# Ledger of designs, part 10: VH-VL binders against TATA-box-binding protein (tbp)

Target 1, 182 residues: TATA-box-binding protein (tbp), of Cenarchaeum symbiosum (o74045)
Amino acid sequence: MLDPRTRPRVVNVVSTSDLVQRVSAKKMAAMPCCMYDEAVYGGRCGYIKTPGMQGRVTVFISGKMISVGARSVRASFGQLHEARLHLVRNGAAGDCKIRPVVRNIVATVDAGRNVPIDRISSRMPGAVYDPGSFPGMILKGLDSCSFLVFASGKMVIAGAKSPDELRRSSFDLLTRLNNAGA
Key: E = the ipSAE of ESMFold2; O = the ipSAE of OpenDDE; V2 = 0.75 times the mean of E and O plus 0.25 times the DockQ between their complexes.

## First folded at step 5 (VH-VL; framework fv_izeltabart)

Design z24 (from z22 with light chain F100W; at its last look DockQ between E and O 0.02; V2 from the best seeds 0.00; counts 0 for: pae O 4.1 > 2, placed apart)
Fold by OpenDDE, look of step 5:
Structure z24 (fold): chain C 182 residues (1-182), chain A 121 residues (1-121), chain B 111 residues (1-111)
Amino acid sequence: as target 1 above (182 residues)
Amino acid sequence: EVQLVESGGGLVKPGGSLRLSCAASGFTFDTYWMHWVRQAPGKGLEWVGEIIPIFGYTKYNEKFKSRFTISLDNSKNTLYLQMGSLRAEDTAVYYCARYTYGSGSYYFDHWGQGTTVTVSS
Amino acid sequence: DIVMTQSPDSLAVSLGERATISCKASQSVDYSGDSYMNWYQQKPGQPPKLLIYAASDLESGIPARFSGSGSGTDFTLTISSLEPEDFATYYCQQSHEDPWTFGQGTKLEIK
């Protein structure tokens, strides 16, 4: 029996925020920690990466920002705030406030043992398992989450929009697996 | 271990110039923002200015913008404060401090021991 | 500029007793749900030492008897039970808007 209380480990958080203004491409391009090239994606966006960031922030000329690669919601929001601050301080954007929103949390769960997905997949409604196409079983959660379960007991949870949703989904996944005879 | 060591302080006459140094070790500048903060004898703390090494950006307290210049030498991991047109009221301990981000906020997590500047006739 | 005003300017408290220091900002130092307020401790002849950041987060290595609270314009530093090494000057500092400003300081003395 799998422990439904097993804690998921966040591996990536995607969050967004809007500066609600256009960003100066010229000023952004002049920032050492910003990669911007007009030839890339039509000059629609740049990437901000500092040593302090776990991931990076994509900054669109429209003022929309996407943070990726952070391993916590706090770190993800921090990246957006940091990106904003650098943009403002470098004159690429005017002073503004942002409202970060979590769009996606990707996490892993390790059952610590093998999960017989070949046997239990038929007992799980909505499960998709085709080892000839993909080695993992795919499930949908009750919320926004999707699950990927491998025979090794390694699992991936994606689609959560909050830590609570992630925890709830992890519990749901493990419970459903137990009920299916995992 | 993070360490900041200021130097260059001393006695200078009004109207004079002085350059302070802050030697950093245990970390690299490009990950943090570096600041100067001063404290007059028996008084509080006053922000002087900052530099964002990775962007080569500086910002100053408007009070000092015309007289002070902050720079750095990344190869030496050293921060500088060039002071000109010094006045008696510039007498203070000058600290270099590391500025970082965490938990949604910014703060000075490390300070040097300070170097004393005395402006007197 | 954001003016930071601490109260009181000085405070005499006995060992083992609770100390409370207030800091008021002339305008809100909150941003997107976060409070850009920090607290520092300074002893004579030493540089400031970070105690609390983001209004309530305790810096690593700082004793748990220190705590910070508040939001917007009103913040409080609390020392639950004073130890001999806690008698010092304390400063609040806002990191919301440049120029970064400090409170005038509160000197905590032994009663």
Scores: ipSAE 0.026, ipTM 0.637, lowest interface PAE 4.1, mean pLDDT 92
Fold by ESMFold2, look of step 5:
Structure z24 (fold): chain C 182 residues (1-182), chain A 121 residues (1-121), chain B 111 residues (1-111)
Amino acid sequence: as target 1 above (182 residues)
Amino acid sequence: EVQLVESGGGLVKPGGSLRLSCAASGFTFDTYWMHWVRQAPGKGLEWVGEIIPIFGYTKYNEKFKSRFTISLDNSKNTLYLQMGSLRAEDTAVYYCARYTYGSGSYYFDHWGQGTTVTVSS
Amino acid sequence: DIVMTQSPDSLAVSLGERATISCKASQSVDYSGDSYMNWYQQKPGQPPKLLIYAASDLESGIPARFSGSGSGTDFTLTISSLEPEDFATYYCQQSHEDPWTFGQGTKLEIK
C-alpha cells in the first residue's frame, strides 16, 4: 500500500514574467553569461545562465522571460529576478519590477514496486491506458494536475501551479491508486 | 476570468472539411484536459473527443470513425477540431469544454459559447 | 455505451414549488463508493452550466435549492423551490467510461 503522504520530488519548475519593455539585442549579444546569436531562432531571444542557476532563463526581445530547470518555485523565481538584474546591470533593459508566475511544476513519485496498471485501468473510471500508443496510464488530477503512472511504479505529476497544489494532488493520486488495489 | 471562444463554423457541403478553433483566456491549455462536445439542433449533447496536451494524447468517440482530429497550438493558446468527410448528421453546435476532476467525479467546469456547423447539399 | 435516460422529457411547475427530475443509467456508474454522474443546466442560446457533480456535490456558486441524490443507476435532481431563472433544460451525464454520454434532457417550464 502506498503512503499517500509520500512527498513528490520536484524535477522542474517553469515560470514566466514580463519586463514590459523591449530588450536590446545588441546589449544581450555583448553580455557575459548570455547566449544570443541573430542567426539562431530568428534573433528573437537570448539565454541567460549565471553561476548558481540550476536551469536557465530565456529572454525574448519583447521583454518576456521563461525560467526552466529549477527544482523549486523559489529557485525558479530567483532565476527570473537574477536575469532581470543581469539585463539592467548591462544596459539591455531599463530598471523595472517583475511579478513571476508559476506555469508548471513537474515532480516524481516512486512506489518502489510494480503497479498493475493493466488491471487498474480496466476498472478505474477516467483512467487512460492505451499501451499500443502510449506506455503508461494517464489520470486527471485536481485543478491543473495530471498523472502518468508506469507499470514499474514510477509516477509523474505534472501541471501543478504551486507547491500546495502539488502536495494535495500527490496525496490524491496515491489515495486513488491505493483504493484501486495498487 | 476563464473564457473559451469557439470559431470556424459555417456552411459546408457533404464530404467537405472544416477546422474549428477554440481560443482560451484566463488559463492556458498546456496543463488542462480539453474536450469537444456537440449538440445537434433541438437535440441533446454528444461527446466528440478529448486531448491531454501535457502528455500529447487524444481519444475520440468511435461513433465518428476517425473523421475528427483534435490538436493544440500552445503558442496561440488555441485548440482545434479538424473535421473531415462531413455528413448531414454532423450539423450541430460544437463546444470546447474544460475537463476536471473533483470529489470522485470527472466533469466539464467551463464551456465555450459554441460555433455552428451546418452540413447540407 | 452507457445510455442515460431522463424522465420526464418535459415538466411544467409553478414558481416556488418543488421540481424533481430522474436519470437512469443502463449500468452502474459507481466505482469505489463514488458516483460518476453530473447534472448540467442549459438555457436557450447558452452553453451548458455545471450544477452538480459526483451525484450530490453542489458546484460553487450554485444555489442551495439545487440538490442531487442517488447511486448506481438511479439519480435524481431536485429543485426545492423554483425561481424564475430555473426554467431551462437539464442534462445528466456519466463520466464512468467513454464515450461520455448525456441524458436526452428534461425541459423545465413555468406552469
Scores: ipSAE 0.664, ipTM 0.826, lowest interface PAE 1.3, mean pLDDT 90
ESMFold2 (binder alone), look of step 5: mean pLDDT 90; pTM 0.926

Design z25 (from z22 with light chain A54D D57N L58R E59A S60T; at its last look DockQ between E and O 0.03; V2 from the best seeds 0.00; counts 0 for: pae E 11.0 > 2, placed apart)
Fold by ESMFold2, look of step 5:
Structure z25 (fold): chain C 182 residues (1-182), chain A 121 residues (1-121), chain B 111 residues (1-111)
Amino acid sequence: as target 1 above (182 residues)
Amino acid sequence: EVQLVESGGGLVKPGGSLRLSCAASGFTFDTYWMHWVRQAPGKGLEWVGEIIPIFGYTKYNEKFKSRFTISLDNSKNTLYLQMGSLRAEDTAVYYCARYTYGSGSYYFDHWGQGTTVTVSS
Amino acid sequence: DIVMTQSPDSLAVSLGERATISCKASQSVDYSGDSYMNWYQQKPGQPPKLLIYDASNRATGIPARFSGSGSGTDFTLTISSLEPEDFATYYCQQSHEDPFTFGQGTKLEIK
């Protein structure tokens, strides 16, 4: 039997924030640690990656920002904060506060053993398993979460909006697999 | 020069409340993660929780769930720890600490001198 | 919670000799090739002081006699030639996941 308390490992957090002001494309093009190319997205965004960021921050000239690639909510919000400071220090934006919002947490769970998804998929309502199209079993979870479950016992949880939702969804997933005979 | 100065410790009865303060100077307060860490007499260090001032994001060691609240006043560069429903086991030196982020490393680079809380019947 | 276990609990060593302190984590504290493990020194009546970050990097102002090594779950702090000011308690600490946790400490004493 799978251990429902197996801790999911966060692999990506997507968060957003809004500077509530336009960002200078000219200043972004001149900033260190910022990649801006007028040919990309019609010059509508730049990408900030400072040393030590796990991922990067996309900054749109509208003032919207997207943080991707961070491995925790703390790191994701930190990337947005660092991007804001970098823009302000280089004159690309005026001083401002931001209010980050988590949009998506993607995490993995490793059962440490095989899971007989070919056998149990028929016992799980709403499960989709078509190995000719995709090697994993697809399930809907709690709230906005979706699950991918592979025969190897590797699993992906996507769509969580908070660490607590992620933990509940992981417990739910593993419990449902156990009940189906995993 | 970075300075962190805790205050507000003292003697309190079980079930009582106390608010600790941490005055920060020498750095831009709202850009750093700030933490509380405690040390019971003769024991090791225990993480209490964190706040990032500019976002208002907080996270706590689940052990202290709902009994402790971390807050701040950006205008005073001051971090607070509101402690309620105090128990004898909460007797400790309480440190505020600055957390380094943005270089890819995660550690406490500056600590205050601590303030002592004694919970005694 | 990741449990950090130090060995030994106390250690007596003569001045000028080498001291080695072990720290074991209950699960890996590595991510993307980096170890999120730190070492602190604490003298009586003082707050902790950062010595080593990310397993092996000396913090600014820390003498070269201090070094850290290890990865995954097994880490060591080494003081190559003890000085009088090195007699203190040493803590390992993981910053890989919440809650951050510390080892129970190793007290380094004059033999």
Scores: ipSAE 0.007, ipTM 0.508, lowest interface PAE 11.0, mean pLDDT 86
Fold by OpenDDE, look of step 5:
Structure z25 (fold): chain C 182 residues (1-182), chain A 121 residues (1-121), chain B 111 residues (1-111)
Amino acid sequence: as target 1 above (182 residues)
Amino acid sequence: EVQLVESGGGLVKPGGSLRLSCAASGFTFDTYWMHWVRQAPGKGLEWVGEIIPIFGYTKYNEKFKSRFTISLDNSKNTLYLQMGSLRAEDTAVYYCARYTYGSGSYYFDHWGQGTTVTVSS
Amino acid sequence: DIVMTQSPDSLAVSLGERATISCKASQSVDYSGDSYMNWYQQKPGQPPKLLIYDASNRATGIPARFSGSGSGTDFTLTISSLEPEDFATYYCQQSHEDPFTFGQGTKLEIK
């Protein structure tokens, strides 16, 4: 039996925020922490990466920002705030406040043992398993979550929009697997 | 408010191709499973296939696997159904539908208005 | 594939009367105490609308006069007292296994 209380480990958080203003491509391109090339990105966006960021922030000239690569919501929001700060300090954007929103939390759950997905997939309604095309079993979870379960016992939870949703989803996944005879 | 709007339907000759679109608003595809379901005139509903954007996976009704392709453009929040080698029996209203899981069951909680495809010589 | 068969194909019922629609699956759609059976309502020119999920749960906003029952292979949709807006086509649908399949539909008409 799998322990339904097994804690998921966040591996990636995607969050967004809007500066509600256009960003100066010229000023952004001049920023040492920004990678911007009109030829490569069509002048639509740049990437901000600092040593303090776990991931990076994509900044669109429209003022839209996307943070990726952070391993916590706190870190993800921190990246957006840091990106804003650099843009403002360098005159690429005017002073403003941002409202970060979590869009997706990706986490892993390790069962610590093999999960016989080849056997249990046929028992689980809604399960998608085709080892010829994809090595993992896919399940739809509650709320906005989806599950990927590998035979190794490694599992991925994607789509959660909050830590609470992630925890509920993890519990649901492990419970469903137990019911299926995992 | 969740909204799905299909487009791209029209008249096409047998053997032709057509691409349908489903524009979503009020939510993003990356956290949902999206399906295509069609309905021939005066007939019932037939599942075409699905896409699981979050994992980049598609699955089809075996009946359509060789002729239809489902894809999406996240930047446009738009779902597509590419149809090839169209036949008269493909004449139908094509719906995009959002798939969800709740209370232990799976169901389609949101549907578009549908787009009509007519295959005729 | 799981074949879903509804009965009757059409049903004429008076306003205020009870309507009963049956749906039979070619194999059980139950698992772990749940029935992966849904009911949809469709009016002309409109997409299907979810009525009942997991055999007996009313979807959000669905009036209490709609109810679902059954398990295994036999399911029933009941409208206790028909209202004018209830005359439509009803479909059962199984989510137990791929491909997802629908009943052929039951057209509920006013008598």
Scores: ipSAE 0.649, ipTM 0.863, lowest interface PAE 0.9, mean pLDDT 94
ESMFold2 (binder alone), look of step 5: mean pLDDT 90; pTM 0.917

Design z26 (from z22 with heavy chain T100D, light chain A54D D57N L58R E59A S60T F100W; at its last look DockQ between E and O 0.02; V2 from the best seeds 0.00; counts 0 for: pae E 7.5 > 2, placed apart)
Fold by ESMFold2, look of step 5:
Structure z26 (fold): chain C 182 residues (1-182), chain A 121 residues (1-121), chain B 111 residues (1-111)
Amino acid sequence: as target 1 above (182 residues)
Amino acid sequence: EVQLVESGGGLVKPGGSLRLSCAASGFTFDTYWMHWVRQAPGKGLEWVGEIIPIFGYTKYNEKFKSRFTISLDNSKNTLYLQMGSLRAEDTAVYYCARYDYGSGSYYFDHWGQGTTVTVSS
Amino acid sequence: DIVMTQSPDSLAVSLGERATISCKASQSVDYSGDSYMNWYQQKPGQPPKLLIYDASNRATGIPARFSGSGSGTDFTLTISSLEPEDFATYYCQQSHEDPWTFGQGTKLEIK
């Protein structure tokens, strides 16, 4: 029987923010830790990756920013704040404030044993399992979450908008698997 | 449990130097923005400066910039305020305070108990 | 620098009465629709304690009798029904730009 309180491990957080101003392409092209090429994507964005970042931040000329590759909400928001400070310090943007927003949390759960997805998929409403095409079972979860469950007992939760939603969705997933005979 | 404990205060003559410490428990400094704030006897609160460890950034209230230095030792989880050229008006309780940039809001969510600096001839 | 001016400097109010404290900033502390204004309570011998952040949000564990309002340059802290433990000094603080600055404080005394 699976433990519904098994802690999910976050592997990626996507967050966004808006500087509410245009960002100087010329300054981005000249600043350190920033890749900007006007020939790429029509010159609409650059990429900031400082040594302290787990992932990177995409900065659009419009002032919108996207953080990817961080393994916690704190680190993801930290990347957006660091990108903001880096842009301001180098004159690419004026002094500003941001309010980061979580867009997606992806996490894994490991049951530590095999899960009989071939037997239980028919007992789970809305499950999609076609092993000839994809080895995992696909489920819809709470709110915007989706689940992938593999016979190995490895599982993926995607689409959570907060750590609390992720925790609830993980509990929901494992409980539903148990009720289906996992 | 998050705790901040300041130390290193005491009596110092004008022109002297002093280093204050702020030891943290329950969290690490490198993932937070840390600040120093002071309060003179019977007076209000005055921001001294901040350190943002993830970016290696410090910022000071202009009146202290030439005399005060903020630093951090990650191995000891300790924040420092080095004060030089002390004057009588620097007499105050000195607090360290934490800002959690992960909250999306800008305020001090935890304060230490403070350490008292007295500058007297 | 943004100067924060509180009024009154001191206030005596009976238990169960409402107390209202004003804070005016020398320039707007708003950015993109949010107000960067916080309120702290400080009791004698203690460090400050966060009450209200972003003008109107109560911090965790703060009783519902505390509320904040306002935007731009004009802000208000209201205590709707005073309790004995509310005797303290109250500070507003802007976090819109460096240096972060505090009001001079309002001392609240139970009448």
Scores: ipSAE 0.045, ipTM 0.630, lowest interface PAE 7.5, mean pLDDT 88
Fold by OpenDDE, look of step 5:
Structure z26 (fold): chain C 182 residues (1-182), chain A 121 residues (1-121), chain B 111 residues (1-111)
Amino acid sequence: as target 1 above (182 residues)
Amino acid sequence: EVQLVESGGGLVKPGGSLRLSCAASGFTFDTYWMHWVRQAPGKGLEWVGEIIPIFGYTKYNEKFKSRFTISLDNSKNTLYLQMGSLRAEDTAVYYCARYDYGSGSYYFDHWGQGTTVTVSS
Amino acid sequence: DIVMTQSPDSLAVSLGERATISCKASQSVDYSGDSYMNWYQQKPGQPPKLLIYDASNRATGIPARFSGSGSGTDFTLTISSLEPEDFATYYCQQSHEDPWTFGQGTKLEIK
């Protein structure tokens, strides 16, 4: 029996925020923490990466920003705020406030033991398991989450839009596996 | 604003029963784990048990499993601790606490002021 | 059960000075590279207040003078420069596995 309280480990958070203004491509390109390639997406975006960032922030000329690679919501939002700060300080954008929004949380769960997905998949409504195509069992969670379960006991939770949703989804996944005889 | 308010504490004789309540406001239980933690006079903190409301899952400190029961009423946004066969050593301040599971972390981010239970003959 | 042992039980420190509190777990509280250790502050007549989570992360609103470090079984809470409001009892708590357990507490007193 799996412990339904087994902790998911966040591996990636995607969050977005809009500056609600155009960003100067020239000034952005001149920023030491920014990588801007005119050939990338037709020169419509740049990437901001500082040593303190776990991931990076994509900044579109439209003012749209996307944070990826952070391992927590806090870090993800922090990246957006830091990106804004650098843009404003370098004159690439005017002073503004941002409102970060979580778009996706990806987490892993380790059951610590094998999960007999070949045996239990038939007991789990909606489960997709075709070892000839993919070695993992796919489940749809409540809300916007999807689950990937491997025989090794390694699992992936994707699609969560909030920490709360991740919490519920992790518990739900493990509970459902138990009920199926994992 | 998140708020937890315990009530129901008082004086009870050994062998007696008591039900504590924790009224929550500013949030709903369904996305949090709710816990009871007690603290004997001049002593440290001791975990009593938890409930995961959304799934109806409860877990207890083995020390209390046979005597204490945790439940909740979602309609009242209230958490309960039913205590039976009370002993002198159960004398303590009883806190309800919210357990945040943020980004895979667990911590008690909000506590009530506590309600005092005194077990004495 | 994971036993949490703090040291010292009490500590007298002057205002403006550094305070260091140790917490040792009877077994590792690490999981996938993270340390599930929390620190709380409690003042008389009040409930505990979260200070540090996951060994080294300050909770929201916690001053920078508070810091946590450590991994595995050995953890430390440090207050770099004590303020009057910092004199209280501090508890470590492991969130690795149930039953969730606390250290016995360290009372920080003014010298």
Scores: ipSAE 0.017, ipTM 0.623, lowest interface PAE 6.0, mean pLDDT 91
ESMFold2 (binder alone), look of step 5: mean pLDDT 90; pTM 0.902

